# Ledger of designs, part 38: miniprotein binders against o43075

Target 1, 293 residues: o43075
Amino acid sequence: MNALNKIPFTRALYHFSRFRSFTTSGWIMSGHNKWSKIKHKKSANDQARSLQIGKLSQGIILAVRQEGANPELNMRLATLLESAKKISMPKSGIENAINRGLGTAGSEGSQVHFIEYEAMHPSGVGLIVEAVTDNRARAASSIKHILRNHGASLSTVKFLFSKKGKVEVNLPPEKRDSMKFEDVLDDAIEAGAEDIVNRPKEYIDEEDEGEFLILTEPSSLNQVAHHFRSKNYEIKDSRLIHIPLEETAIDVPAKDSVREDIQKLIDDLYENEDVMFIHLSILNSHFLPILDE
Key: E = the ipSAE of ESMFold2; O = the ipSAE of OpenDDE; V2 = 0.75 times the mean of E and O plus 0.25 times the DockQ between their complexes.

## First folded at step 18 (miniprotein)

Design V6 (at its last look DockQ between E and O 0.74; V2 from the best seeds 0.00; counts 0 for: pae O 2.0 > 1.5)
Fold by OpenDDE base, look of step 18:
Structure V6 (fold): chain B 293 residues (1-293), chain A 101 residues (1-101)
Amino acid sequence: as target 1 above (293 residues)
Amino acid sequence: SPEEISRLMDKIWELYERVLKLRDEIYKLDREGVSPEEATQLEDEVRRLYEEILRLIDEVERLQKEGLSPEEARELRKRIQELEDKVRQLEEKLRELRTQS
């Protein structure tokens, strides 16, 4: 029996009690689906939808390339397809993305590249910027320009992070009123998860995010995701992430100028069409907004 | 030409991706306990390549603003080829290490 370092239920609650003063207004968590964040930006116009479709397309291409085109086996693809349905993405666009991921798009299909840009902000916050692009030179130039506008520079920062699997889930619809956190914890233990966080509902986009964040070893991600799916949990996200190491993570108070500066940088990066995900070396940034202590 | 700078930049970023992949694979080998001394040496070589690539990116971006002479273009192509050769050598070493483990 591998003693999962059970964060005592009391510690999860204690962490939440420490964060009760947080108004969800204004922080973009690094652990969120980018397409949901774009939806909440007030530019409700055709441009925001186009950007969402583009990012979902890129996400589908990448997911298919990494784990194949079967959504029954590829949980990341399954979640992206559900997201595509929610925004009424054209079927032709989905099919094209799948075909590009398979490399079956004819000789004219521009090769899609996955790139992780590592950067350091003057505040000491490290960033890993995941991008998916068919033009490396364009993506690099654009992303580096954004970084520079915020005083950030390319730097090695992966040493500030641990690579983990992340599964975001909601309770089975039939059990929403009866199932307790303890039951979810038991399911996470049974699945072989490393940790689980119950996020306060006030911090969750109910449409796009899961109430429970399950952390896994990278090699166990698919197994854990399948286990939760088999128990009829609603899988909201399944991906590899970079979690900030507690020893080197920056604790950024919500009222700190650093938070505002980092938020502006993140916002500008997320406006870029090639950017898919951003990891921050900020304490708990993978599951909680940066809160004012 | 702007097209030449774009091609050079594309090649540099290709090398960047390959170096990042090498790093991730070396970290995997290290975690698996495979040849810790050799892994450390490879990590140091990969780090040096990463730093050289970052310097090249900065140089090409500067030259994009200032203009690229034919001589500068030739020198950049040479440096990029030298980096590509080093990256290939590291990829081969890593394959050899995996086969021996």
Scores: ipSAE 0.187, ipTM 0.630, lowest interface PAE 2.0, mean pLDDT 79
Fold by ESMFold2, look of step 18:
Structure V6 (fold): chain B 293 residues (1-293), chain A 101 residues (1-101)
Amino acid sequence: as target 1 above (293 residues)
Amino acid sequence: SPEEISRLMDKIWELYERVLKLRDEIYKLDREGVSPEEATQLEDEVRRLYEEILRLIDEVERLQKEGLSPEEARELRKRIQELEDKVRQLEEKLRELRTQS
């Protein structure tokens, strides 16, 4: 397969190869959680479930903080609750995550904090690290330590990104064989979406990733997500993200040592319990893996 | 003490978050066309606050390893308070500019 044969979108550019990365974490993309590092190990079934529960718990905390605890008003939360049911996450764990997102236990100092750390890697790649923690100083110290171990440092990098809404969807189950990209494009235009990308199947690695990535203005996120839900699409994810600005994004060759170095850094960051999502100023990193060969 | 150092670091990292929010608000102000010279001056002030916050983080980490005296703790609390006062002043100024726009 070549890149031209696998480019189903007229307005999106991405790199595709016939071969997946040689690393077990080689299909990890920006926004992936810790779960993906263990997904393909021999003992991964039990550890994968534990990490999936952890991922869902942290996602619920974040979603509740951002939009509240009402699933009818909070599409992100609704999607996460559906995912939690699929893996049989204990109801007590779900309730705990919702309470942590609300901050209903203890004083201001025991509340859950949503924090974005901004950093620069020596290669010139900027990072935004989203964290959810009940202990600001511990999370910050741990994340700073990981960054320093990789030669990265805290630095303002938000100017390298644009804030967007992201809706990840799969085709309606009853239409999976009959529906084409053009149909999804029509639905995206009708919803008021800004852009759409068809993700190659081998890059669908997490429960919150879909066949199609829909980009929106931040204020339109819930509207667009609701539109796709009303058309019976399977909503895999609905959240705000930082996408790299094309003008300043780094276009690093897939086999370059810089991508390997960045992958090691994000792997270490995702092993931290407080880290939820990482955004990189690498071209197309919001929908393609850092290591794809 | 370890508990006092933890509280100092918590405050410094809170100021880190507030300064980045100020940076974001100043960017919005600049894009809305409110006084380019005033926006530039505010950016310079926020940049200096950001750099001081990073220096304080490194200094507290160093003193944590070497041992923090009561006098050093009082000096750090004073520097943090002065920084917080500047952050509050800038937060109030941006709020006033947003109301007038």
Scores: ipSAE 0.694, ipTM 0.891, lowest interface PAE 1.2, mean pLDDT 78
ESMFold2 (binder alone), look of step 18: mean pLDDT 81; pTM 0.790

Design V7 (at its last look DockQ between E and O 0.31; V2 from the best seeds 0.00; counts 0 for: pae O 6.1 > 1.5)
Fold by OpenDDE base, look of step 18:
Structure V7 (fold): chain B 293 residues (1-293), chain A 101 residues (1-101)
Amino acid sequence: as target 1 above (293 residues)
Amino acid sequence: SPEEISRLHDKIWELYERVLKLRDEIYKLQREGVSPEEATQLEDEVMRLYEEILRLIDEVERLQKEGLSPEEARELRKRIQELEDKVRQLEEKLRELRTQS
């Protein structure tokens, strides 16, 4: 019985009690789907929708390339397809994305590239920027321009992170009123998860995010995701992520100028059509907004 | 020439993407439980190569601003070729790992 270093329920609650003063209104967590964040931007409905469709298309291509086109086996693809349905993405667009992911898009289909840009901000915050693009030169130029505008530069930063699996889940709809965190914890232990975080509802986009963040070894991601699915949990996300190492992670107080600078950088990066996901070497940035202490 | 630097830059980014593909394929093998020790060794080699490529990207970007001498161009071509040879070797090793599994 691998003793899950059970963060005592008291410690999870204590961590959340420390974060109670945070107004969700100002922080983009590195662990969130970009398309959910775009939905909340007051930009013109059509541009926001076009950008969302583009991001979902890119996400589908990536998911299919990584784990195949079967949504029963590929939990990431399943979640993306659900999101595509919610925004009424055209079926032709979904099919095209799947075909591009399979590499079966005919000779005329622009090859899609997957790129992780590693960068260091002057504050000491490291970034891993995941991008999906059909134009590598454009993506590189645009992302580097954004980084430079914020004083950041390309640098190796993976040493600041640990690669993990992440599964985001909501309770089974039939058990929402009866199931406790302890029950979810037991299911996570049974699944072979490494850790679990119960996020406060105030930090969750109810449409796109899960209340429970389950961390796994990279090799266990699919097993854990399937286990939760088999127990009728609503799977909101399933992916590999880069978690900041506690030893080197920057603790950014919410009132720090660094937070504002990093937030602006993240916002500008997320406005780029090729950017899919951003990992930050900021403490707890993978599941919690950077809160003002 | 600006054209030569651009070609070198494109080649380095091609290698970058090939290394990322290698990494993703290694992660797939690791998820499948295939040869964990060999997969880890290959991952380490891929990560070293990734770091070399990142350094070379930075150097090319610097040289785009400062200008590229014929000697520097020759040296960069040589380094890029050495990296390409390493990437090809890793791609072959990965294929071998897949066939043995």
Scores: ipSAE 0.022, ipTM 0.404, lowest interface PAE 6.1, mean pLDDT 77
Fold by ESMFold2, look of step 18:
Structure V7 (fold): chain B 293 residues (1-293), chain A 101 residues (1-101)
Amino acid sequence: as target 1 above (293 residues)
Amino acid sequence: SPEEISRLHDKIWELYERVLKLRDEIYKLQREGVSPEEATQLEDEVMRLYEEILRLIDEVERLQKEGLSPEEARELRKRIQELEDKVRQLEEKLRELRTQS
């Protein structure tokens, strides 16, 4: 109707997000990096190690596809290469992943596919499963099998989500003790961000996640990320995500058996080597992990 | 042959991806208000193709486990080609609607 409706929307989201960022509990993981979860859970055996190498390879492929193969210019790639060194990933494996991200590998088996599978769980929770694979049929069959084992099935669910840019940051190291949320909010507004959420440190994986989650329009993602980088914030993640629409998102109580069923499903999906990210149509699942009560 | 079955399986999953991309493009037209009546008709048609693709996926996986006769391979190839022709036709219709706007 008038210009004021667009402006109040932004302020309302900041107010709503601020009040909710420290009071909610019992959320299921969504959209988070699966690698850190796998590293903590299964780092002690050969199957876990093979999975770690595979996930790092996929991460490298994706990072190179997005921002190129120069780690001096591609911060996500530089971080992934450091992680690969820590687990002694073979140099040939790293080089292969970089080449696959560039598209320079020669055989048909080196073609990388970025695929989104859409599914519905019997509880009414929709899922978008992002996969990176060199074998479309294998990935699809495996993911479909896991879904059906949990009573879920392929179904169109993207209408339950909106696509947004996500930038996760930590405060600049030199300002960590002096900066407040309001300072980060001011920087987010200056960058042209759509929304910002402050997450308590006990509810994030500090290695892979940022204390501040900044939402953007998809076309503004790089602009916002570069703005925070120019202010010396530590960029933990920068990518497009699917955010559950509040109007249709399901509120899953922490004590409900549906929560346990969904958690088992996403755990099984994340153990699949081709799965990168899972998005759920669960209220606030994009900024809070599954929390212990 | 086993290689032919694998190629057919990969092809039907490619059509799955293309149909969902068509659905996404139709939603974009609807948000922009471009040809809303035609966009609704296209959405219905795309969703019918989506359902047929899901059924064919299940059939391909079953035949892959049981083994595929030359006759079954020919019929499966024909059905996949018919689906691809329909998907291609819809892709062209959407390109026409996009350029006219």
Scores: ipSAE 0.597, ipTM 0.860, lowest interface PAE 1.7, mean pLDDT 77
ESMFold2 (binder alone), look of step 18: mean pLDDT 81; pTM 0.792

Design V8 (at its last look DockQ between E and O 0.73; V2 from the best seeds 0.00; counts 0 for: pae O 2.6 > 1.5)
Fold by ESMFold2, look of step 18:
Structure V8 (fold): chain B 293 residues (1-293), chain A 101 residues (1-101)
Amino acid sequence: as target 1 above (293 residues)
Amino acid sequence: SPEEIMRLTDKIWELYERVLKLRDEIYRLDREGVSPEEATQLEDEVRRLYEEILRLIDEVERLQKEGLSPEEARELRKRIQELEDKVRQLEEKLRELRTQS
């Protein structure tokens, strides 16, 4: 009855080949949240906890702005609220973030700005820095100062990227031992995904990272996320991202000092309270870490 | 005054955001093939505005360190207003092109 169940072998082979070739690229870079190394160094002190709470607050504000305050209808909000529970984020902080996302946070600091800064590092690596702030002037001045300290400068770089949807998932708990990669691949194809990456477990450093990274067209993000949820996958993350275009992405060798320089810049940017996500024009940076250590 | 330089800085960075948004809309129109030669001219105009924004950002940073005189504040406000008028004109141009397409 349904022609989709009878996908021609040539189309299925093309889809499988594309998914496989994309996932077999080198595992050198992870491109948008490099908190893991900083978190391990600072996880036991007050500043590390304050920064974690701040980043969760930013995520909640954005998720509420995009899809509302009902976690039963807003999957990203639901996952962020679970993360907030795990670190014992105060209930008053959660409520404040939800209110700021709705635009009801009171008289002072009531308007929140979502800003993308574009910059170029001297190595030729482009950066897109996403920020959420109630003070545009402070955020911009602080971020520009960090960029300059690392030799980077404001420059238009968005043409080095493509906007995609990203869904990160773990296998359904009840099927973890029985499911194979091909089962996940079949589910991704059925959902209308563009690509799938199996992330090595040693590179899962953040709570919003999953065993599988699913790429989608931007307009298909919610459809794909809901499909995986309907199959009882654990949704770790669901959002729009900028991924590097392969034609212009920089392939930085693992031992190059450029990686160290970029990591230092990224670490300093993520310590800024207003910075939410960072995207890099480095090959495979959307799913692999910059440094292996 | 600190309040005035903060207000001017906020306005410059608001214009930064608006100019990049114009750049994105021009790229989208070019990709859709709506106005190919118009898109090239608009790209040049946006590039010039972007370069002026970068100069204003550097100027505000310098004045923040050196202090802001009333004459410098007046001059800076005029340059920002002229820039905003040009940005507004481009925003209207793009709105007109969307309406015709």
Scores: ipSAE 0.702, ipTM 0.896, lowest interface PAE 1.1, mean pLDDT 78
Fold by OpenDDE base, look of step 18:
Structure V8 (fold): chain B 293 residues (1-293), chain A 101 residues (1-101)
Amino acid sequence: as target 1 above (293 residues)
Amino acid sequence: SPEEIMRLTDKIWELYERVLKLRDEIYRLDREGVSPEEATQLEDEVRRLYEEILRLIDEVERLQKEGLSPEEARELRKRIQELEDKVRQLEEKLRELRTQS
């Protein structure tokens, strides 16, 4: 039975046309690689690098725990290892993270926990804060303190989101000048993706982010990621994400005070060592840093 | 003691993680077309547990600021144990549903 019918060609084109109108003013850090964001804000000190290494280590542990230690089969792990290489993370640190993920770290290895904290901001913006920690009590106390400092409180908010797979890719280096969006769309359809977004280059960190955002069913994430890899796409990210439902998502203009308040909250959360990723119930926050439609 | 509060907090957050997993599993079962009525009931039970955990989190934080008496510690341990028992029961129900599907 023909898998060909999931992405209407018209929808992908519509999304592409819609995103051309966005201006570079008004970045929100939701849905993007945390280490890239840390690099941009804290670019030059040993403390920022230590925080990046720590977060990559935690990410590696989690990726290994979820999908195993083989980067050929675990696309998330592969992307994290490439990121670790880019920042010159010590090999010993990578090996230690893999071993901790496998549970082969001796009796001295503190158990690592993955926690999704759900919170509501006074603006009506819901947050899902992904954390990886070896100390639940510490992580909870710290994250809740940050939330409170911004007036946010723990609340159920997953009903504001749909869980999807996300693959971020760049074109094969050898095809950058010849390949069109239509070709990427065909590959996405063939892979069994649900949607594809071409992000404007001006909104992308070329080092850490992909130009094309492919959305998948959660169960299809690995299959889609492998399909793109087999076609020599550069895989920048592969993960499960929470996409805000359009019906309940907050539309926050780039110049709105709410955006500034949420950005400060996100910034403070990403400064926490245990925080891995943040999802927002803000319209298009999962693929566009800019909220101005 | 501060150590006891940390221990209680750790246990509450363990239960939080377990409830979140339960919720995710129920949502998966619902999407797979497993008994919509049973899925809805389980969702309601999980929601109640989640809300109860959130209340416990708030209570523990209050007690961290005010101090934890031995009596309050005993009551918290009791409430946490009751929650753990409920979570375990839901985990067992979900296992049973998976084996029947």
Scores: ipSAE 0.127, ipTM 0.607, lowest interface PAE 2.6, mean pLDDT 79
ESMFold2 (binder alone), look of step 18: mean pLDDT 80; pTM 0.779

## First folded at step 19 (miniprotein)

Design AA1 (at its last look DockQ between E and O 0.54; V2 from the best seeds 0.54)
Fold by ESMFold2, look of step 19:
Structure AA1 (fold): chain B 293 residues (1-293), chain A 101 residues (1-101)
Amino acid sequence: as target 1 above (293 residues)
Amino acid sequence: SPEEISRLMDKIWELYERVLKLRDEIWKLDREGVSPEEATQLEDEVRRLYEEILRLIDEVERLQKEGLSPEEARELRKRIQELEDKVRQLEEKLRELRTQS
């Protein structure tokens, strides 16, 4: 009998993830966002730093637009500011990004547009492509062109997803060897989280990925993130995401040709300067790579 | 005119964004049980606008390749204005439905 039928959603995802760990045999070529793409191809040079600064700037603009400029109330912004400090992003660049998020004066004639493109791949996998751009027509035309090259097309797919808050955390450094999953689960319950996933260590490859993924109702995101911060967890990421609905998510092996086709599509999309995040209607794609290594 | 085509495309993609926002707002009203029959009718209208916007995008892309005549530009501007008028009407309608809380 299938153990997933007897386990709550939280435990089923955890157990499913552990089984998948035994099937890893290759290498991980790409991840879930623009940062992963930059990290694997260019992270060791000046181009990588420039791209990191650009990504952080766009992230700050978006976070400020969505939750305001107060990092005490906006954990996504707080996390981005911490990352900006780590790479020594110029203070003027940070301030400019905050001002652009607020809608105050910035570069001449530059309006920032926050767009979600919805598309369907011929395999039945839906995509939500988040973009941040100062040129709507260029971004849209380029993204549509990339989709067409892979046989995909614009189509409404948001019904395949649920909007959730996501907090990615690592254990407090001082308690790394003494804390167990059950302790983290207790903290998640106390915080008011909806779900928790223990990501297998071999799948933690991106800077914004943690040992644990905490899912929240959208309105509880900052409350939950602050709770974990107050307990000295390292916050790797805190943002709103679209997770695939289990009822309609595509469940295929990680090395299936469909996943390879989708990986090529998302790699091409992430090379587009305006693309920030891509969400897929593939089972567990919010915490696992679509190709196992 | 390359500049005119660029302006037309920017407006069409702006309408694309507004139509998807309308869809999301209609789904929110439907989930909250506000005017279920009217929400269904509005969803159908939004779907039709979405499909027309996609067709218009394809036509403008074709005309970019083949060249845009003054008559074609006038017709495109008219179709875009008609779409914007419908989008504005729906945006107003949803604003009124939210006010009826």
Scores: ipSAE 0.655, ipTM 0.880, lowest interface PAE 1.4, mean pLDDT 79
Fold by OpenDDE base, look of step 19:
Structure AA1 (fold): chain B 293 residues (1-293), chain A 101 residues (1-101)
Amino acid sequence: as target 1 above (293 residues)
Amino acid sequence: SPEEISRLMDKIWELYERVLKLRDEIWKLDREGVSPEEATQLEDEVRRLYEEILRLIDEVERLQKEGLSPEEARELRKRIQELEDKVRQLEEKLRELRTQS
């Protein structure tokens, strides 16, 4: 009976990680937008496009359900609508998703559910798998099957994480050549952000991701996102995320077999239509870049 | 029947979501300064329910493959109802704690 099953339901002392000083260095945030991940692996196949459209539709439904159908007030919805436009998603599909989110779709609209599945990998890496589905039992069975194929099992792991807001931004197009990181830092401080990271371009999908990642308190997410928008920043993403706690996070070197095993698990999970986002208890890897070798 | 197993599985996954929500709400109250002793007791109860739900999921998945007898179906319905009653009691306790704070 493997000792790993006795992860004590330890009191998540959500120790708010102390105010980390705005560190310019070292967070390899693998913040790949789930849309970009699907695009890179399967870009040439109609099936990949259908999967992307399906996930965008689910995302729009959820965003509207949580914060309403006004993209001026709902920054997450605004970013999803831009992504939908970029991939040429049919207008009828977007309208249908919005209507389903509002609950105005007729009696036949299957209720959409947001579920966070928690799992532990044999390596000790905890996973939170966000799913959006109209069929709970199907989604759960499929996700559990994928987890099992990689030796992972359902387990409480949320205690390994802190909930934060994330805003991803690019510089205003008119200021790309004149604006410095220090200026972005000042704007982040003024907005009431907790931290900011300038991500190296080689780790960013320039189409779907922002160069600057701003972390916020969960309650400040919308305020910070609106502040950056008011200064004409390009908002690429705005969402709540789970950040691994440093004291319990696993350090996984780039060339470690564990990293390869986790990457395969993540890839298989993202191929599932109901899976929206995956959080990992890996140090400095709030989002593992799928390092395409 | 396969339909009965599907209904039981749907109910188990509903309870899974409710238990996770309860956990998250208890952790929120703990951070807001609710009695540490009461929060710890509620967390322990939620943990026990979570573990019981995971066992039920595994059992129902096994029975989906092997077949479900009428006696096994009756026992599963009883266990699910007992879990639902416990979850409801915890939800009410949590509501009471929020109104007192």
Scores: ipSAE 0.437, ipTM 0.777, lowest interface PAE 1.1, mean pLDDT 81
ESMFold2 (binder alone), look of step 19: mean pLDDT 81; pTM 0.795

